# VHH binders against q9y6x5, part 126

Target 1, 379 residues: q9y6x5
Amino acid sequence: LPPKLLLVSFDGFRADYLKNYEFPHLQNFIKEGVLVEHVKNVFITKTFPNHYSIVTGLYEESHGIVANSMYDAVTKKHFSDSNDKDPFWWNEAVPIWVTNQLQENRSSAAAMWPGTDVPIHDTISSYFMNYNSSVSFEERLNNITMWLNNSNPPVTFATLYWEEPDASGHKYGPEDKENMSRVLKKIDDLIGDLVQRLKMLGLWENLNVIITSDHGMTQCSQDRLINLDSCIDHSYYTLIDLSPVAAILPKINRTEVYNKLKNCSPHMNVYLKEDIPNRFYYQHNDRIQPIILVADEGWTIVLNESSQKLGDHGYDNSLPSMHPFLAAHGPAFHKGYKHSTINIVDIYPMMCHILGLKPHPNNGTFGHTKCLLVDQWCI
Short names: E, the ipSAE of ESMFold2; O, the ipSAE of OpenDDE; V2, 0.75 times the mean of E and O plus 0.25 times the DockQ between their complexes.

## First folded at step 5 (VHH)

Design v16 (framework vhh_8dlx_2; at its last look DockQ between E and O 0.01; V2 from the best seeds 0.00; counts 0 for: pae E 15.0 > 2, placed apart)
Fold by ESMFold2, look of step 5:
Structure v16 (fold): chain B 379 residues (1-379), chain A 125 residues (1-125)
Amino acid sequence: as target 1 above (379 residues)
Amino acid sequence: EVQLVESGGGVVQPGRSLRLSCAASGFTFSSYAMHWVRQAPGKGLEWIGNIYHSGSTFYNPSLKSLVTISRDDSTNTLYLQMNSLRAEDTAIYYCARSKIYYKYGDWQTSYFDPWGKGTLVTVSS
C-alpha cells in the first residue's frame, strides 16, 4: 500500500503549553507515537512564512514568503489579505503537495494550509478548500478524510490547518490562564475527534499523522509599546509590515532614516539589511526591506501608541516562547519516543522520506529526524 | 470615498467635560478598529486609545482614567468622552481607522488609513 501522510497544524501552539495545561487526547497520541518537545522555527516567527518553511524545507529568504505583509520592489506588487493568492509570491519554491501530486498515480488534498488554494507552478492541490475561517474543524476533517478514502488517483499527502490557539492567544494573551485553559481544552477535544474519526474510517493504522504548529505566543502589554511616530515622521518611509518586526522602505536617504530610528527604543534592534544577524537566514531576498526593526520579546511596535493584540509572535526565533512542538503517529514512526528539538525546516526532508519523494534543494537536515523513524539508524 | 469627520471641539474651561464625535462613511464601520489620537501645539502625535469591532477598548495608560471611547455602529459614529479637562489637553483631536486582518488566525494591521482632518479643543479660562 502506498505510504500516506496527514500534516496537521494548530496555529500558535506554544511548545510549553504541553507542560502547563492538560491534554489527555494529545498525550495519548504522543504516548503511541513520537514527540519533539521544541521545534526551532524560522525568523520571522509569523504564520505564512513558517507554514511555507514546513512544506518547502527552506528559510524565508529562499522561499520568498518573508512576512505576512510584503512588497516586491521590482514588480511593485504587494502581498496582503486581498492579494495572497497571486502565484508570483509562492513560485520561488516547490511545496511538498506539488511534488507529491506530480508523481504517477498520486494526488494531494488540503484543508486550508497556507498556499494550498494557489496554483503554484501552475499546479494547485488536487483537492482543496478555499480559505474561509468560518468553516468548522469538523467540516475540514470530514473533507480530508473523504478525500483520503475515496479518491482516484489516491490522496497520499493531505494537510489540515486550524486557527487556534493562535487566534485566542492574540485575543487574550498567553498569560490569561482561564481563557487559554478553555481554548486549549477545546483543541484537545478536536485532537480526540481527529483520532476517533481516523479509527472509525479505518485510516488510523496505515496513515502517518503529524500534529505540529508554526510558532508560539508571548504576552503583550500596553506598558511595552514602541511608538514609531515619536521617532520618525511617517512621510520619510513606507511601512511594509509593523510588529514585532517592522519592514521599512525609506523614501529619503536610507542612512538618515536609520539614524532617526537607531536610538528610538532600547527595546528594539534596528538593522540595515546587510547587518541582519546571519543566524536569522533573513537577508538574501528582494522582498526583505532595506531596514528592519526587531522588537524585544513582549514589546509591540505601534503607530500613535496603539496595539491591536494582547499576545503576539514574530520575534527572534531563538526565544523558547516562539517555538512550537511536533508530535507524530503512524507506521513510519516509533512508539513512545521523545526527542528534544529539531529545526522546522527539518520536517520537509522527513516528510519526503516518508512519502518516497525526492526532496528539492532545501535547508533541512534529514539526520536530525532519523531517530523518529522506524526504518532509520539514529547515527 | 472613505471619510472621517471629527466634531465637537471648541473652547472649554478647565475641569469641564467634552464629548467628541467622529462620523464615518464609505466603508463598513462595524468591521474596523477605530482610534483617537491628539496633537498638542508644537508636539508630536499622542495616541489616546482605540475600540475594536467587538466593543473592547484599550487606552494610553497616562489617560486611562480621563477618557472613554465608545462606538455606535448603527450611526457609524465614534465617540471620545473626556473628563476633568486641563490646559495640557489643548490639542487637535483626530479619529483614525485601522485595518485588521484575521487571516489564518494571525492578526495583521496596516497603518492608520484614513485619518480625519481633526477638531481643535482649547482648554482655557
Scores: ipSAE 0.000, ipTM 0.184, lowest interface PAE 15.0, mean pLDDT 88
Fold by OpenDDE, look of step 5:
Structure v16 (fold): chain B 379 residues (1-379), chain A 125 residues (1-125)
Amino acid sequence: as target 1 above (379 residues)
Amino acid sequence: EVQLVESGGGVVQPGRSLRLSCAASGFTFSSYAMHWVRQAPGKGLEWIGNIYHSGSTFYNPSLKSLVTISRDDSTNTLYLQMNSLRAEDTAIYYCARSKIYYKYGDWQTSYFDPWGKGTLVTVSS
């Protein structure tokens, strides 16, 4: 049978949740497959950028989705959650579902993965759901599994996206044991439903399944706020993105704006675009604004409005609290193997290998995932 | 003792509806996924659908439009609503529980255990 792969994302599933909470279904999944305990995601650690990195193998500066909110100064276009359908934003890279879709006798399916409802390079997934947060996991799962089982040409790559535990993490904060226990229990139950569905359809043994996430979640507080209005007048700049990484477009001299912000808070680093640390791989794109502000872990950048979030993400991608996990099961994967860490961009070449696709140039390293795969040598 | 007892079967005319019940006892019903399976004369077993402990349902695509599965955890009862019955729907209908067991430090879900004795549905004019 041709290789098939289902990529599942639970948004905002911090890696150490696996250590602090019980996941009987996910643990069963892991026991029969593999686990990567920590996945170092890309900077900034936000939903759109990291999901696109998973499926392209590229840093944000390379695939062009550099934030959940973006501005292009040349075209004067804006990108946001409510305005994400323009191929202009996505066409700087080729996601794996497009690569797969362009192969003969193959098709792709998607249940609300970021970018999957947009024609990228004039190609859209053969099967997809428009994003709608009101659609249940059950309905998403039902569609995905139906497509995997009954489509012609066969669906060989599918994505499934779910908004939890990110939504709840924002609401309750990751340190709220009572509420997060409930939320994470529900996630585990959904994983149980997924596994059982696959078994009932006879897909379990032949389908490769990856369960992962895009980022973690850190605890925020009303006591840890950075108010930009205290440092600079709002008339001197346009805010493209706010917290925890602010993107600043100066309306006056850039140096003057920088000087007003550089000492705004001891809990915030201020960078000119050319001075952004190399380790972030967040410099070489026109969509990155002239000045970025990076708040320390757990600090929130605010304007006149008070923050209502008790948890947030987007911080330095070296922080453990920002890291997701990866679990996988299927004929391509070992059984009962655990790996310490990979980079999130490493997932792309691995998926290409599993599917027999030639990868586009990417920032991933296939060697980092060899130990997860049954057909590879592990050093 | 864990028991499943199906009821509601009988002879029904084509086009009619029928609701089957499965009474569960001897275990925490609300914690288990439950299934309906049927076997037509001279044919193999056919999975109809299931309902998880969460209340989510999945169906055989060939039967989805004709059946609805529901559960009442307060009465430990599983239901199968069948509409627009046809002659080919003649079968013994079974309810079954997903087996859950502890292994490797976690709870596992496996094959059906136990099965009910079944209830015969005959669709005939």
Scores: ipSAE 0.041, ipTM 0.320, lowest interface PAE 4.1, mean pLDDT 94
ESMFold2 (binder alone), look of step 5: mean pLDDT 80; pTM 0.811

Design v17 (framework vhh_8dlx_2; at its last look DockQ between E and O 0.01; V2 from the best seeds 0.00; counts 0 for: pae E 23.8 > 2, unsure alone 63.9 < 65, grease 25.8 > 24.2, SAP .713 > .668, placed apart)
Fold by ESMFold2, look of step 5:
Structure v17 (fold): chain B 379 residues (1-379), chain A 125 residues (1-125)
Amino acid sequence: as target 1 above (379 residues)
Amino acid sequence: EVQLVESGGGVVQPGRSLRLSCAASGFTFDDYAMHWVRQAPGKGLEWIGNIYHSGSTFYNPSLKSLVTISRDDSTNTLYLQMNSLRAEDTAIYYCARSKIYYKWGDWQTSYFDPWGKGTLVTVSS
């Protein structure tokens, strides 16, 4: 009987929320399983890129989802979170649900996850929900548990995605204790509902469950704005993505655009594509634009206007505020074990191991996650 | 109700070109990749290629030089242009919307929901 795995993401769940807020249900989940306190995600620390990195084990430059907003100059195609269904964007990698479905007598299910409603390499998750933010967590949970319990061939890999605490983190900022306490309490209740449902349906003892996130959230302020229109006329470039990593396609000489931007703010680094720091692993893809602007933590790039968000993400992936956590429970995992850090790309080879899948070439290191697993020699 | 209706088949001489159409209704056409698949007499299904809402196309390598897939999102219509037709291109041609569930030994089960009813192309003199 092949092992089963449910991968759950609560978008924008900053790792230190676990220390700063109360999570009785999540803490019970952790107590009976494992915790990774910080997951170092990939640059840029945005939703689509990091969710795809989890399921491919690849840096963004290698899997091709390099931002939430992208442009391809050859085909004139544009990608956004409201225009994300063209497989062209996703086809530079093979996500784990595709590899899983290729195995004899296996299927995959998705109660949302970026890419699972797209036919990647002509392969879409065997069972899936089209993305719709109006669908409640309860309905997503109902669908995923129905598929896990009733499908033939059996669902052995499943995903469940939820938009919080990201949406509220943007709205209120992570430092708003009153509003974030209410939001995070609701999320903890949803985790309790998840565990209760799995127990009641007889799934809990034999299902591996990973609860993780794609990135954290940092506090923004009207005191920390970078006004691009003060430095350059926006007629000189096409803006592909704005903040906190702006993607700039020059309409005039690239060096002229760079020179107009390089001293725009001491709180913004301006990179020609070839000069992007190697530690970002964010250079070798045609979808990365000729110039990127990287704001310092908590700074917002704007076009001559105020910002409506009080929290944001997308910053340098070395920042602890950008890091999510990972918790896991199930037959593959130790009980009561805590680990300090892994890289987000390490999750893919670990999941492949749990499922008995041969991983595609990737950037993850299986050794980083060995101590989480009961069948591995840790030392 | 999701429907796909192929048209444009018929008898054609070797070496000629033919364009097939697929009319789509009952779903948001722009949100889906669309495929062409064929089945020659006594053979299994053969994937021809696909096209995404953006216009990006991918083709079966053995057919790549002979076919072109296009779409018109304003009329919810998928097209297959076939050139330099040969007797071995005689088949029922289907359009399909992506729903991919890989099943050992059965492309039809693994790839598409729904299928059209197909249009017959016969290449003979």
Scores: ipSAE 0.000, ipTM 0.111, lowest interface PAE 23.8, mean pLDDT 87
Fold by OpenDDE, look of step 5:
Structure v17 (fold): chain B 379 residues (1-379), chain A 125 residues (1-125)
Amino acid sequence: as target 1 above (379 residues)
Amino acid sequence: EVQLVESGGGVVQPGRSLRLSCAASGFTFDDYAMHWVRQAPGKGLEWIGNIYHSGSTFYNPSLKSLVTISRDDSTNTLYLQMNSLRAEDTAIYYCARSKIYYKWGDWQTSYFDPWGKGTLVTVSS
């Protein structure tokens, strides 16, 4: 039988939650599998970009999902949470479920993973759920496990997405121990449900399962605001994305806009597109706007009309608060092994290896994950 | 011809137990999930639980403690064991089959086919 892999994402699960809170189910999962303590995600550290990086192995500039809100100046199209169904935005890369789906005697399944309800390269997962945040984890899990167990051709790759603890992180802030403890307990219980279901279905021993996340969460405050209206008139630019990385489309001379913004706040770096630091791998795409503003950790870029969250993400991907974790279990993985760090783009070649798929060109390094795999040599 | 026929319903007193049967014909359970669903008077359909070909069972959390689903492959019969029945358990109980299949670009949530005709359970003093 072909190898099977389930990729699970709990949105906004900061890596250090594992150290600061109790996760008996997840810990048991880890004990029987592997843990990568910190995963360096891609810049910007947002949901759509990072989820697509996981399944493509590409930096954002390469796969073309460069933010949760995007604008293409040539086609005049907009991308947002409410407008994400146009294949135009996704077709700059080939996600792993498409690669898998195109193989003989294989099919893919998806429960609300970003991009899975969109035909990419004219291919859509054999089984998928349209995104609906109101659908319970249980229902998502039930569908995924049913597909994994009973499908023909067999589902060999499946994705499962859940919005927590991101939503709560935004609402409460990651430093709210009382509320976050409750939220994280629920997440652990969901992991317990997942494991239990897999065991009940007889999938546990043969299914490879990765539990990971796209980004972390940092604490925000009303005391840490950057008001752009204090620096530049709103008529001088179009805002494509706001915080913590603002994407600016000038309506006047770019240099003039830049000069008005460059000294707006000591807690914000302003970059012309060509001056964006190389380490971000966030330059070579037309969907990246002419000017980007990057707020310091915990600072929020606001307009006078903006609402503030108590937690946010999207900051510099070198910040530990932005880093998720990765845990895995199954026949492809060692038992009881812990690894310090990998890059989020490294997940793709690893998954391809597990599934026996030829990877598309990607930015990942398979060598970084060798120690996690039973069939690889690790120094 | 594929057919499901429920039986075992009737009038029972509160606190009693009841076992419903669903006789399947025209197919075997090997490739299907079998479900129990009920409809109380004036209410919508409520999913009770299911059993997979592997024997794994899943239940509505609200009913988990009160019901057990099982099957007999030799007789091709599905069972619903209900314990500690209450007035609120009064309903028509249906068994249904679900098949997993691909439909390009159009996944349907309603995949029950066929349904039995149902059996009435009345819980009254």
Scores: ipSAE 0.019, ipTM 0.273, lowest interface PAE 7.0, mean pLDDT 94
ESMFold2 (binder alone), look of step 5: mean pLDDT 77; pTM 0.790

Design v18 (framework vhh_surovatamig_d1; at its last look DockQ between E and O 0.46; V2 from the best seeds 0.00; counts 0 for: pae E 4.8 > 2)
Fold by OpenDDE, look of step 5:
Order: C-alpha cells, then structure tokens, then sequence
Structure v18 (fold): chain B 379 residues (1-379), chain A 126 residues (1-126)
C-alpha cells in the first residue's frame, strides 16, 4: 500500500506552549513519535505565507504568497482572506497536494488548509472542504478520515486545518495564563479526538501524521503602539498590509515616503524593497511593495483608528515567540525522538520523501529531518 | 443586506443594570457567532463578549466577567447583553457585531467581525 500522510495545522500554536502548559494527549502522541521543539518559520510570520511554505518548501518570495493581504500592481488584483480563490496568487508554486494528486492511483484531500479550495495549475484536490470557520473540528476530522479510508483512488495525502489557538491568542494574548490554559486544553482534547478516531478506524498504525503550526504569538499592549498617522499623511500612500509588517505603496515619490517613515519610531525598521535584509528571503517578488515597515516584537503598527489586539504574529522569524513546533507519528517516524530545530521549509522535502514524490525545486534541506525518519541515517 | 441594530443604551448610576439588544436581519442569524464590542471615549474598540451559534458557549473579556451576560434568541434573530454592577469604566458605545467567516491568522478586534451596528451609548455616571 502506498504511504499515507495527514498534515494537521493548529494555527498560531507557539512552540513554548508545550513547555508552559499541559498537553497530555499531544505528549502521548509525541511519546510514540517525534518532536521538533522549534520550527523556524518564514518571514513574514503570517498564516497564508507559512502554510504555503510548509506545502511547497519555498520562501515567500518564491511561492508568491507574501502576506495575508497582497496587491499586484500589474493586474491591480488584491488578495485577502475574503478574496483568496484566484489561482493567480497560488500558481507561482506547486503545492504537495497537487503533486500528489497528479500521480497515478493517488488522490489528495483537504479540510480548509489555505489554498486547497483553489485550482492550482488547473488541479484541485479530489476531496476538499471550502473554508468555513463554523464547521467543527469533528466534522473536518470525520471528512478527512472518511476520505483516507474509503476513497478510490486512495487518498494518500490529506491536510487538516484548525484556527486555534491563533484566534484566542489574538484575543487574550499569549501571556494570559487563565484563558490560554482553557484554549490550549481544548486543543489537546482535539488532538485526543484525532488519535482516538484514527485508532477506531484502524488507521493509526499505518498513517503518518504530522501535527504542526504556521507561527507563534507574541504579547501586545496598548502601551506599545506605532501610529503611522503621526508620521505621514494617508494621502501619500496606500496601505496594503498593516501590522506588524506594513506594506506601503507610495502615491508620491518613494523617497519622500521613505523619509517620512524612516524615523517614525525607534521600534520599527523601515526598508526600501531593495534594502530588505537577505536573511528574510523577502525581496524577489513583485508582490512585495516598495516599502515595508517591520515593528519590533510586541509593537503594533496602527492608524488613528486604533484597534486593540492583545496578541499578534508576523514579526521577525528569528524570534522564538514566532516559532511553531512539529510533532509526528507513523511508520516513517522514530518513536520517542526529540529534535531541537528545523526550518519550516524543510517539512516539504520530508513529506515528499515519505510519500515517494519527486519534490519540486525548493528551499528545504532534507538532511535536517533525517533523524526523524526510520529509513534514514542520522548523523 | 446585513443589518445590526442596537438598542437599550442610556444613562445609569454606578452599580446599576442595563440590558442591550441587537436586532439582526439580512442573514441566517443562527449560522454565525455574535459578539459585543465597545468603544470608550478616546479609546479603541474593545471586545466584550462572544456567543457561539447555538448559544451554549460564551466568552467574556476579563473586566466584565461575572457582571455581563451575553445571550441570543435565534428564532427572534436577536442578541442581548445583560450588564449588571456597571462601573464608570464601562462607559462606551456598545456595538453588536457578526463574527467574521474567515479565520486565517491576522485579526484585529475590528477585523474579527465583518458587520457591526451603529452602536448604542452606555453612560455610567453618578
């Protein structure tokens, strides 16, 4: 039987939650599998970009999903969470479910993973759910497991997405121990449900399962605000994305806009596109705007109409607060092995290996995950 | 057209009570989680409470826990906020808000909601 892989994402699950809260079900999952304690995600540390990086192995500049909100100056198109179904935005890369779907005797399934309800390169998963936040985890899980178990051709790759603890992280802030404890307990219970369902269906022993996340969460405060309106008039630019990485499209001379913003706050770095640090791998795409503003950790870029947010993400991808984790279980993985860190783009070549797929060119390093896999030499 | 219309605001003394109502129309009310948010003078929008579709699950900002109760009547397409033991710091315009259908990552409080009413003013003063 061909190998099967289920990729599960709990949005905004910060890696150090594992150290600061109790996860009996997840810990049991880890005990029987592997853990990567910290996953260095891609810049910017947002949901759409990082989820696409997981399934493409590419930096954001390469796969073209460079933010949750994007603008293409040539086509005048906009991308957002409410407008994400145009293949134009996704076609700069080939996600793993498409690669898998195009193989003989294989199909892919998806439950609300970003991009899975869009035909990419004229291919869409054989089975998918349109995104609907009102659909329970249980229903998503039921559909995924049904497809994994009963499909012809067989589903060999599936994705499952859940919006927590991200939403709650934003609402409460990651340092709210009382509320986050409650939220994270629910997440752990969902993991328990996942494992139980797989066992009940006889899938547990043969299915490879990866549980991961796209980014972490940092504490924000009303005392740490950067008001752009104090530095520049709205008429001088179009805001494509706001915080913590603002994407600025100048309406006047770029240099003038830059000069008005460069000293706006000591807690914000202002970059011309060509001066964006190389380590971000966030330069070589037309969808990246001429000027970007990067707030320091825990600082929020705002306009005069201030909104309260107690937690946020999107910051420098070197910050530990932005890092998710990865846990995995199944025939492809060792039991009881813990690894310190990998890059999020490393997940793609690993998944390709597990599924026996030829990976597209990517930025991942297969060598970084060898120690997780039973069929590889760990140096 | 989606519409949310708040009512029930007014002037109340500290320690007093008010009940806010929101009438929803233009959408299937029972399919959406609903929330109350508020904006105090000179401050930004603040999330107050959320109730899920079925009404069985509720959530509150810490400052109102034990004092405020969010409820809904799906048959009447109505959202309610019972406010007890009101304090001066509760003074704000209160808005009924429909929970946004998309939940991919980056949300500011106002961004959690795709529709919001015009609001009703609650003033707590001696």
Amino acid sequence: as target 1 above (379 residues)
Amino acid sequence: EVQLVESGGGLVQPGGSLRLSCAASGFTFSDYAMSWVRQAPGKGLEWVATIKQSGSETDYVDSVKGRFTISRDNAKKSLYLQMNSLRAEDTAVYYCARDKGYRYGDWYEPSYFDYRGQGTLVTVSS
Scores: ipSAE 0.263, ipTM 0.666, lowest interface PAE 1.2, mean pLDDT 94
Fold by ESMFold2, look of step 5:
Structure v18 (fold): chain B 379 residues (1-379), chain A 126 residues (1-126)
Amino acid sequence: as target 1 above (379 residues)
Amino acid sequence: EVQLVESGGGLVQPGGSLRLSCAASGFTFSDYAMSWVRQAPGKGLEWVATIKQSGSETDYVDSVKGRFTISRDNAKKSLYLQMNSLRAEDTAVYYCARDKGYRYGDWYEPSYFDYRGQGTLVTVSS
């Protein structure tokens, strides 16, 4: 039987939540499998870009999903709620479920992972749920397990996405122990339900399962606002994205716009596109705007209004608060092994190896993950 | 194009009740989570309650739990807030707000409302 893989994301699950909160079910999953304590994600540390980086192995500049809010100056298209299903945005890369289901006798299934309800390169996931945030975790899990257990051709790659703890992390902030304890206990119960369901259906021993996330969360405050309207009149630019990385399209000479912004706040770095640090791998795409503003951790860029977010993400990817974890269990993985760190782009070539797929050109390094795998020599 | 029109505000005694209504137009109402937010005099905007698309899932700020009930009628494109056991601290302008919960990572984000109405004033005073 061909190897099978279930990839699960709990959005906004900061790596150090594992140390600071109780997760009896997740800790048992880890004990019987592997843990990567910190995954270094891609800049910008946002949901759409990082979920696509996981499944393509590419930096944002290469896969084209460069933020949650984007503008393509060549086509004049905006990436928005009404337009995020347009394959135009997604077609600069080939995600792993497309490669998988084009193989002989293979299918892919998806419960709301970003992009799985889009016909990327004219190929949509073989089984999928249209995104609807009101659909319960139980219903998502029921569909995924039904597809894994009963499909012809067999489902060999499946994805499952859940909105928490990101939504609650924004609402309460990661430092609110009372509310975040309640939220994270609910997530651990869902992980327990997942494992229980896989055991009851006879899938647990032969299915590889990865539980990971796209980014972390940092604490915000009304005392840490950067008022953009205090520094520059709205008429001088078009705002493509606001916080914590603002994307600025100048309406006048860009040097004038840059000069008005460069001293706006000591808590914000202002970059011309050509001056964006090389370590971000965030320069070589037309969807990256001529000027970006990068707020310091915990600072919020606003347009002269209060912010009700008590937590946020999108900051510099070197910040530990932006890093998720990765845990995995299954026949491909060692048991009881902990690894300190990998890059999020390394997940893609590892998954391709597990599934026996030839990876497309990518930025990941298979060698970074080989100690997790039973069929590899660990150096 | 999007229009949200609140009604039902007024002056009420402490311990009293009010029912707020919001009529929605210019979008597919059943595709969006909807919220009530409020602004007390001299204060910032505060999230009060959210109801998901189907109407079966609700959430409330702690200060109104057990006293306020959010509901919706998708056929009438209407959002409601039943407010019972009103207190002086509930005095505010109440806004009906459309949640941008369709995008990943934006669900239940209290400050991410792409549209809101003009508001209706609720005054709780002896």
Scores: ipSAE 0.042, ipTM 0.401, lowest interface PAE 4.8, mean pLDDT 90
ESMFold2 (binder alone), look of step 5: mean pLDDT 81; pTM 0.822

